# VHH binders against Uracil phosphoribosyltransferase (upp): the designs that were tried, part 18

Target 1, 214 residues: Uracil phosphoribosyltransferase (upp), of Aeropyrum pernix (q9yen3)
Amino acid sequence: MVAAVRVIGGETPLARYVLKVLRDRTTGFPEFRRYVRIAGSILAVYIAGELGWVEEEVETPLGAKAKELAPAGPVYLVGILGASLPMVEGFASMMPEARIALVAARRVEEPGRLKIEVYYSRLPRMFDGPAVVLDPMLATGKTVAEAVRLARDRGASKVVIGSIIASRQGVEYISSLYGDTPIYTLALDPELDENYFIVPGLGDAGDRALGVEP
Short names: E, the ipSAE of ESMFold2; O, the ipSAE of OpenDDE; V2, 0.75 times the mean of E and O plus 0.25 times the DockQ between their complexes.

## First folded at step 4 (VHH)

Design b3 (framework vhh_lunsekimig_d3)
Fold by ESMFold2-Fast, scan of step 4:
Structure b3 (fold): chain B 214 residues (1-214), chain A 117 residues (1-117)
Amino acid sequence: as target 1 above (214 residues)
Amino acid sequence: EVQLVESGGGVVQPGGSLRLSCAASGFTFSDYFLYWYRQAAGIERELIASIDSGGSTNYVDSVKGRFTISRDNSENTMYLQMNSLRAEDTGLYYCAKDFWSETLDYWGQGTLVTVSS
């Protein structure tokens, strides 16, 4: 069996440095956005192991031949709009051939339950390869779970989740619905507050990454 | 000094039961999320159960319906009741405190559970 959750902050000091910048309340939006991009690039390095690869032979400038790897087929990044945008950019900088899909969702409070409504999406008709769902904050897990469902319904061969901070509750929610979906996150934080913000977290990722408060 | 001490492990037959205990000291027990992790030989530690400061619980699918996590704030002790044990449940069981603010997660010493098939 394989672990459902990989906490990258335990594996490289660079991830913890990124988390220090993002968690620090004094970090302004340009620097915050920059480090969300860097987090996306770090996630790409670790998530690459979940994607399909094929061996290819190339000829070097010296006329010698070498065997290396290339993607086995199309790879899709599914960004949850808004704060994920610099994260998607960071990931795509490591894999320029990755295709980008988008999902926009809102929270609709119901008595005793949080409901997610998808009000916009840009998805392929069919996923002809793996999908990586990216959201900086895996809080309740409900928005990410809906994106996973959409990718699976459209034929994604494998779905992987990448976040910067995940809550215990959100990880367990995803694992209960999609036990075969790996979760990669820089940090795993213990709890949510009454407004579903991750604590200690980094505050509102959308406000801080985009520099615009609604 | 923060300390977590696991106990209650042992050798059981498949289908048997064990109750693990985690005795805590050096912190305000009632304020923290608490976790049970399992480590089998050659495999990474995996989170299997959690309980928050309010008593809400969560479990990985492989143990749902079989394991029950609970806490006794008056005794500063967390428990894991394990029923219908399987060979796959064999491993070292650790209790852990969540990380909060500047504190890191703290591991206990572990307690060995062996399910003999």
Scores: ipSAE 0.000, ipTM 0.128, lowest interface PAE 17.8, mean pLDDT 82

Design b4 (framework vhh_lunsekimig_d3)
Fold by ESMFold2-Fast, scan of step 4:
Structure b4 (fold): chain B 214 residues (1-214), chain A 117 residues (1-117)
Amino acid sequence: as target 1 above (214 residues)
Amino acid sequence: EVQLVESGGGVVQPGGSLRLSCAASGFTFSSYWLYWYRQAAGIERELIASIESGGSTNYVDSVKGRFTISRDNSENTMYLQMNSLRAEDTGLYYCAKDWYTESGDYWGQGTLVTVSS
């Protein structure tokens, strides 16, 4: 049950340019946010191959007929709040008919128990199509895994994960739990530090994308 | 109150087979994903298999092709059929309905599997 992980940074120089801007400590928050959005658009191009498509015939202005593709049904983006917001917008700009769902979660540690608590969500009663779970940082994988579980429990026909940087630990965690869930990421980084930040990573994606430090 | 009770462990020789059972109560069994975890002495508890409410299954590479997870919603019971057992499969096996619970309230006592001659 190994999930397929596709590292887009190895496939296009544009992804590596985006990573250069996002990793650079001197990049200010407006440009950081812009490049998170661009990363979302790049992910849409690659993840589109995982989504269902159907041939449709159209008539051109010249009166000739052509067969092209259209989505086979509804597509859902599931954004993990907060740093995913510009990423979701970037993805949706490429597929404007995609529906947007949201999940906000936190870690809750109790004696003898560790759990991810979803304290806010906006999810369909039933997913009547594929779901793309979006989070810029796939660190431990636990929050993303909870979003995948919620989508599957509500009938998602297929779940795909998109991130900007994934850790090896996070990929292995998702793979061990949801081996059939593809992971698309611009970069795969080798380790987490003691505070669960991805190394070399890009620091705190929320602070850098949103410009507000709590 | 959620209750999960594991059974079926024992001592087997390498290459042998065992079937573990997890009897559940206190929740709507058919609606949940369910999991088998394994813990060997001195190592962290690890997820080894999962089964969706709809019946789809997943396994870690080390047990894939040897272990089969299944569920019987009419009996509120989940199973783990273990074939071609190896020494490294030795450990305490737990079932769970919450995949990231480590040692908390929803765990049973587990069932011990020892692969040894």
Scores: ipSAE 0.000, ipTM 0.145, lowest interface PAE 16.0, mean pLDDT 83

Design b5 (framework vhh_lunsekimig_d3)
Fold by ESMFold2-Fast, scan of step 4:
Structure b5 (fold): chain B 214 residues (1-214), chain A 117 residues (1-117)
Amino acid sequence: as target 1 above (214 residues)
Amino acid sequence: EVQLVESGGGVVQPGGSLRLSCAASGFTFDDYYLYWYRQAAGIERELIASISSGGSTNYVDSVKGRFTISRDNSENTMYLQMNSLRAEDTGLYYCAKEFYLDTSDYWGQGTLVTVSS
């Protein structure tokens, strides 16, 4: 089964404008980073519907009462280091009280398959609310899947994935492991190349967002 | 010389209840997060519940509403009250002072819970 995927590029011209800037090979790293941040803010608008809210009554400066919404409890952003950093910042700018957790992972060569090893994490001992896993590129889905596993193992009440571009292969991989985990992405691209880059994609999000090639 | 000792496990019918205890020696619980983990045959050890030094609790979805974690700092003991037990709750239950992500020097020996007819 294919995971529940919401493709935001079909819902707002702003998402497609962001994709135009990020996909364009001529876009330099400062503008690329800026638009990764903007993508994070757009994702926050859409992912907010997956989070818990409670109705609260507030008094306006005029002394009148109004009923509005507030978060039901803590919300955690789980950023996949490195390219997710501006994306996490963009999301957090829309929800300043969100807590930030981090996961760093690397590929380990194994015969016949790609294996992901988490070599650093900054996670709460237990999640006392939902977790939003953020990675600009959901390529094979394996790194994101490890972050989802860590959040679930630590009691996250709900896990949601946000990406800028997801591959069909990555969506299918997540669905095979976590069919109840919603995926929000600006674009869904059809394939991966032999080096696991999303095609047409946007190239290497880390190099382009951070301006440093390791 | 720091030790955690679990007790209270046993054989119980589906729908039954058990209360697990975790007693500390060689140190006090004050200011520590405390954790219950479960390990079933063929399954990796998983975090079930936590309790902060102030008494705030958290649970994995599979046990929410059925299990209750509590602590008594004066007795240097932590508890897990398990209600409405199911076959899938069968396993070895461990308490820990620190969250186990990599390694822990403060694991207890575990207490076995078997849910069967």
Scores: ipSAE 0.000, ipTM 0.108, lowest interface PAE 20.1, mean pLDDT 82

Design b6 (framework vhh_lunsekimig_d3)
Fold by ESMFold2-Fast, scan of step 4:
Structure b6 (fold): chain B 214 residues (1-214), chain A 117 residues (1-117)
Amino acid sequence: as target 1 above (214 residues)
Amino acid sequence: EVQLVESGGGVVQPGGSLRLSCAASGFTFSDYELYWYRQAAGIERELIASISYGGSTNYVDSVKGRFTISRDNSENTMYLQMNSLRAEDTGLYYCAKDFYYEGSDYWGQGTLVTVSS
């Protein structure tokens, strides 16, 4: 099974400009963080089509009536900590009514396997609407897969993934587990290195977005 | 000690059915998402089905509609009901409670399913 992947870099020059700034090794952390935020806003424009909408009638200042759209119900953003924080804010700036949930996970290396441990989460008891899982880097897909699982297990009506850069391996991993989960990404890169960094990628998104190297 | 033990494999004709079992011990079974993987000769191990602790299921397209994953939390056992079996379904079937690095060689014994005419 191959999940549908929408590569936004092929659809708007603005996405490619954002990628140019984020990929450039000379870009400092304030500019990097600003463009991660902008990437989140661009993702909101495209992912909005996956969310439920209803027609509503409004009265204009001229006393005339117009029919427009509003969200059909609650929408949840599920941010993967840490580099996703400006991305979540960028998305939420386009949809101020969106609720924000958070997942923090780490990789635990064990003989013969890569294990993901969720060590913190701020999730609703039950999702009463769609969930958008946001992580700037979809590398192996394992952390994002855990967030998708948590949202689905808690009743999310639909789960969508948003990233800035996805690897082919990460997309294939998600599609093998959650083939009905659409992936929206600004770029699709071909390779992971031995340390699971996306190549050509943009380096360490957390270090570059947050300006703090632990 | 965490243990997952596969059973139920065998030889069957195309169009036949088999039910695989995965008996678990050493962890709180009901709290975990569980997986079935398959490895055919000369092919990388692939994830074919999953079941969440809440009962949500997912399948690769090639088995969707033919295979059914289920769990019995009272018996700490996960099942894979395989119907309308094809020659391409031949392989070793493994269960897991955690994600495995796909290129690793660390796996349990598994249970062998052979579909032949």
Scores: ipSAE 0.000, ipTM 0.153, lowest interface PAE 15.9, mean pLDDT 83

Design b7 (framework vhh_lunsekimig_d3)
Fold by ESMFold2-Fast, scan of step 4:
Structure b7 (fold): chain B 214 residues (1-214), chain A 117 residues (1-117)
Amino acid sequence: as target 1 above (214 residues)
Amino acid sequence: EVQLVESGGGVVQPGGSLRLSCAASGFTFSSYDLYWYRQAAGIERELIASIWSGGSTNYVDSVKGRFTISRDNSENTMYLQMNSLRAEDTGLYYCAKDYYWDSSDYWGQGTLVTVSS
């Protein structure tokens, strides 16, 4: 399986403008958080094509009829805590009836390896609709992969991943496990550093979004 | 205490078939995604197939259509059915519970597959 990755930065200048603000080391935490939210909204526009829709007839204020689209059923946003919170809210602002699920994971550094531990989740049954897993940074892909597994275990009919920046390594990791899971990202960066940060990236998304001094 | 034990390797001619087994203990087998890796002498270990806890499978392009991964949760065993074997399939085959290649706690001992005439 080849990676099903779609790089939004190549499709709209607005995504590249958002990336400029988020990558800029001089951007303060209130602006950083705002632009993470805007990134979530942009991702919703593109990921909407992966979701189910039905045609519905509505009556306009003029008494005329029009046929437009509505969601075919529930959509579940699976946010990976912490920096994903403004991103989830940005996505939900475009689809207000989306339901929100949460996963909290931590890095446990051991000699010669990186371990990811999921220590909290709030995941409803998702058998009646698709899940969108949202994390600003798809670095190694391991945390996102665990969230995909949990969404599938809860019955999600389809899983889609949204990120702001993905690494080539992280995309390849997800594709090796879940070749049928589309990945939407604003940027695809080539490398991880020795501490598993995406390069050139945007630094620590959690610290910058939550107002912790870098 | 995680334990993974591979078996089923051997010598086979090009075009032949082998079935590998991975017997697991020390974790809730049905709840985990499982992987087959391959390592040739002097070459980095590579992921070749995965099987999801829910049954979904994935394969690297070089083995797609030739290899089939499966699992039996009642027996805590994962399998790799290898058909149409090629000389380049020669190597040590490892099963793993975790994707990280440097994690000794998640690797089996390996089973050797040799494809030669």
Scores: ipSAE 0.000, ipTM 0.160, lowest interface PAE 15.1, mean pLDDT 82

Design b8 (framework vhh_lunsekimig_d3)
Fold by ESMFold2-Fast, scan of step 4:
Structure b8 (fold): chain B 214 residues (1-214), chain A 117 residues (1-117)
Amino acid sequence: as target 1 above (214 residues)
Amino acid sequence: EVQLVESGGGVVQPGGSLRLSCAASGFTFSDYYLYWYRQAAGIERELIASISSGGETNYVDSVKGRFTISRDNSENTMYLQMNSLRAEDTGLYYCARDFFGQTEDYWGQGTLVTVSS
């Protein structure tokens, strides 16, 4: 399937350095969280090209005029709880005017299929601009797909997905439902294990980023 | 084509009961949160009940204990069982897949409920 996927790890050694730290089993939770934040900032640099911008004229301290860019309107970050929290903060540090929405979902396993149930959300009544859905791990793609659906149903002018690691299966799933939704990820990994963890991956992003295992 | 079709409205006396149905087509019904909205003459459309994909329900205080929302994923149908109906329950009842800000095709045409003697 021809997916609208951009793998940032192929474009900058900094992304691969971030992946080295996050994948390393010996990395403790404070450093892991720090590098999830850094990954969010890197994603902001690349995803900015998908967002709307307008030229604005400013006066420099020298009294001269210069034309530069400003956001065309509101931009929303949609964080999938829990490990996305430092990632959202990292993204927002690059675009401080971005608004933050949240989605909490759980996987409900049934014979023959995996269902996603959204049990909490903090979303605008209407998205009056683009939405960037952020989840460190795009595994099956089902939780991210549900967040994309919620943003589109509420009028988001454009939806973009950002992840740290995406599986091929998850990318294919998203592309089959939302072929017009760009996916930006630091790495694209080939497989899922029996518990739907990405392989080689980085293990459980929530446990490692938040330092609390439920 | 996504369709939501409400039915089951009618005229009932105060204290009576009605069951509304919302028949859905054109999407994977079992995966969606679903909502019932109500609109009385001169009043904005208000959310009155919701049901998650997993079956968790929520109600506004004015209908809690009187109304029951449910879903049948095998029939792609959502229901609103309305008991102990009051005059203030009169209005158009709408089925929806999400809150405001969605497109028109995510809303049905509504079904009219009139509570009168």
Scores: ipSAE 0.000, ipTM 0.106, lowest interface PAE 19.2, mean pLDDT 83

Design b9 (framework vhh_lunsekimig_d3; at its last look DockQ between E and O 0.03; V2 from the best seeds 0.00; counts 0 for: pae E 15.3 > 2, placed apart)
Fold by OpenDDE, look of step 5:
Structure b9 (fold): chain B 214 residues (1-214), chain A 118 residues (1-118)
Amino acid sequence: as target 1 above (214 residues)
Amino acid sequence: EVQLVESGGGVVQPGGSLRLSCAASGFTFSSYWLYWYRQAAGIERELIASIYSGGSTNYVDSVKGRFTISRDNSENTMYLQMNSLRAEDTGLYYCARDFYPEYGSDYWGQGTLVTVSS
């Protein structure tokens, strides 16, 4: 099964503008961080469609009744640290009731191989709603896949992936493991380089967003 | 369904050459990193060469300068040109797609046997 991929940049100029700023090598970390946040907000608008909603009636100040929507249940954001921090905040700003879970993973690189190690997680014992896995860069897909696995294993009713840029390889990888997991991304880039960076991509999202190069 | 089919193995004398092929189907070939593995008798399978989606390559030291990994995205085929073959190169050669074994998502072919013998 091939995962459904929504490339938002193809649908809204605002997403393309966000990508312009983020891809620009001259963009400093304050502005980069800001637009990662904006990207998270944009993703929230689209990913909201994947989440459960129920109709609720409200009484307006005029005493009239109106029917609107409320979340069917709790929603979890699973942020992959640390580049996702502003992204998670952006998403959460659109859904303030969302719960925030965190996963920290590191890449262990070997010639021709990439290993993922999760060295920290803050996850519920059991998800009682959908989980949105957020990572700015869906490169190889391995890190995101690990987060998806963790969410699924802990009972997430649905898992959705949100990224700023995804690679074709990353999408294919996720599809091979979790074909029922929709992927929302601002851009879909064609390839990875020898350092597992998305090309053209935006470089190292962590370094650029956090202003720290370990 | 993801499929990888190796071919081109055979018996060669030391110093000889072989060209292995890996025909792939069931996925977007051009998007994936690909690998050649080999397994000698009684020895654990080892990675020997890698090629990235962008075309960059990596080799283990034991095959550097002798083996060349390449891909033809138009044909969904990966190759391993093996020159200056040695007895220690004998083994079953596997092509693989990028995978994460911990998730049970390793995609291998059936392998092709390479025997280097005088």
Scores: ipSAE 0.018, ipTM 0.301, lowest interface PAE 6.8, mean pLDDT 90
Fold by ESMFold2, look of step 5:
Structure b9 (fold): chain B 214 residues (1-214), chain A 118 residues (1-118)
Amino acid sequence: as target 1 above (214 residues)
Amino acid sequence: EVQLVESGGGVVQPGGSLRLSCAASGFTFSSYWLYWYRQAAGIERELIASIYSGGSTNYVDSVKGRFTISRDNSENTMYLQMNSLRAEDTGLYYCARDFYPEYGSDYWGQGTLVTVSS
């Protein structure tokens, strides 16, 4: 089974405008961070279709009633520290009741393989609603896959991935593990370079969004 | 309806050149990113070159320096200039709007055959 991938840059010129700003090497960190937040808001609009909704009646100032939609239950955003921070805020601004979980992970080298180790997290005891895993850059997919695993292990029956740019390799990796987990991304780029940066990509999203180099 | 039509394939000796064209219709050509793929017999399609709406290009190592992707937005046409052709370049060449064709299979052309033989 192959994961469903939705490339938002093929569906709205607004996504391509956001990508122009983020890809441009001359964009400074305040503007870069602002547009990462905007990308998160765009993802919310598109990912909303994967979330559960119920009809809810409201009364207008005219005293008339209308049926609209509300979330069927809790929605969880899972932010991968640290470049996802503005992206999570942008998503949450579109769905203010969304709950925010956090994951910090690092790669731990062992002979013959590379493992992902979560060294900090703030997760609900149980995901009693859909989980949206947010990472600006789905590069190798290994950190995102670990976040998906954690959400599923804690009861999430529906997990959706949101990124600004995904690589072909990262999508293939997620598909190999979680073929029924949809991926929403503004762009899908063809490859990773020797340092695992997405090409053409946008550089180091963490450095550019946070204004610091570790 | 999105349509992509490849042309310009043929038989060429090693070291020769070909120029492939991809005529596009049914979408706002200048706004989309475009790709060339190739498929040798018995092998999965591989991405070989990309060109973005802003004109930036990317190539896999096996064709870098030999192939040049370009676009003419006034003619809704993408090109692949192929120089210094090798026997290993033999295959069907496809243009596409999507990087990952299994997800958007109606965005492929029909392919144009390139044969490099002595």
Scores: ipSAE 0.000, ipTM 0.138, lowest interface PAE 15.3, mean pLDDT 84
Fold by ESMFold2-Fast, scan of step 4:
Structure b9 (fold): chain B 214 residues (1-214), chain A 118 residues (1-118)
Amino acid sequence: as target 1 above (214 residues)
Amino acid sequence: EVQLVESGGGVVQPGGSLRLSCAASGFTFSSYWLYWYRQAAGIERELIASIYSGGSTNYVDSVKGRFTISRDNSENTMYLQMNSLRAEDTGLYYCARDFYPEYGSDYWGQGTLVTVSS
């Protein structure tokens, strides 16, 4: 069994247009970054349904009353550095009240093995509201799983994942660890290559979004 | 909740045999690579055997021909049959799983102690 996966590309042509720009190898880094930001905003629209809301009555300029929604409490975005930066900003532009936490991780070579090491984080002492983990690429799911673990260890009982492209394998991996964690993604791609890049994917999101190759 | 529980360890004479079992729960057993790791005193933990549900097995050279890894997907159990045991085989044996073979194991059992002594 897998966790709930919502593929937004099937629900709005705008998501597919964003994917077209991001997947296109000829798209330069300024335009790529812009569309990563737009993807973050689209994710906010869909992930908002997982967050807490309270009904609030407001008075319009006409003196009439209308019932609408307001956030029930704190909402945290957990950005996985580096390519998630414009994505986090796009999400936050839709929900300015959202608090931003950060996790930086790297792959470390061990004898015959790869390991994910978190070498920097900026996290609240306690997550007193839902946490949305954001990473443009859910490839193996290893780094995202570490961010989910950190949020849960600090009290987050509601964690949601947002990505631009997820692999089927990465979704299965997350589901095996955190079956109650919803995954929202613009696209679900079928495979990983031998270097664990998503295929067809969009290549290296960090290089393409940040315009700097280490 | 993912659980891996080892059993079958004990004290055995050189040249003897022992069978370890690893009972699994909380995940789709048939989808995972499964592993036996060994940790000896003063030596870091190392992978000694692995098995995929498709039947592929791998062994470290020191145990080839002596140890046999197997799995029973219907019972959610993995085994390690150890024959011709040597003093060097003494250690804590851990079962583990991972979705990706190159990344090593995310989940470990508690370990079961195997002592080969005269």
Scores: ipSAE 0.014, ipTM 0.349, lowest interface PAE 7.1, mean pLDDT 86
ESMFold2 (binder alone), look of step 5: mean pLDDT 80; pTM 0.796

Design c1 (framework vhh_7pa5_2)
Fold by ESMFold2-Fast, scan of step 4:
Structure c1 (fold): chain B 214 residues (1-214), chain A 122 residues (1-122)
Amino acid sequence: as target 1 above (214 residues)
Amino acid sequence: QVQLVESGGGMVQPGGSLRLSCAASGFTFSSYWMSWVRRAPGKGPEWVSTINSRGSSTSYADSVKGRFTISRDNAKNTLYLQMNSLKPEDTALYYCAADFPDYLEDTGYDYWGQGTQVTVSS
């Protein structure tokens, strides 16, 4: 049972306020989407510590020198379509130079089981820097695990996962496959229901964030 | 850490019955779909049966329909396979296997047991 995860709800009251808005069944889709975006920005603040930085000197308007930090190289965000879109935007607003990759996956029924099928991706030929995989809901962990695998296979030196809510089972699944992959989430919820929704969760993140029900 | 331990195999004559058990530990058993997969001598693996996480839905290979029954006890983290009317063709190593329903098939099932031998002979 090796499950290493950093729960940001324990680190800042702002994360718990964001969770309150997102969990509340009365929150409409425009406000829900806004707070998914804010969650992405909060994740950027915490995940930044996992990324490479170098010291640089800048000249202030007063002609004086100051030493500050800049990214050591390219950083990639890997968004799991669809509900991750505002989350990716929120993250990128904090790091405008971040490059954006996308993975779209769906559940496919097969005799005796379901599986995840990646039906669209926009990935770099090579990840020449760290990759941050973003998905608001880390339920079973299967889609996120596939995105981690794709990033690693294409040379990502470090992969970090960001979610808004993760299930205990999803974290355990990721940790069993990728023990060195840090998981940052605003909340860690204890269980999945029979339809694999996180409980207490926030319901269907895609429907609530995008305002379109398929 | 994660373990699936099968038991209940053995030798039986044609027409006999056996009950296999699979004890699960190190993961949230109640969240996984569970399957029985067998491997006969000199053959590849053959899927036998699957049960969903709640135990409300089951499926079977045509070769075992009406003879085998899969069940689970989530409180005990245990999977079962009741095998009736056994035939020589049922002789195989029987594995329990765990699968989240949305896993992409590259390596197959998420977790496997070590297997238990079932031999049907006169």
Scores: ipSAE 0.000, ipTM 0.169, lowest interface PAE 14.0, mean pLDDT 85

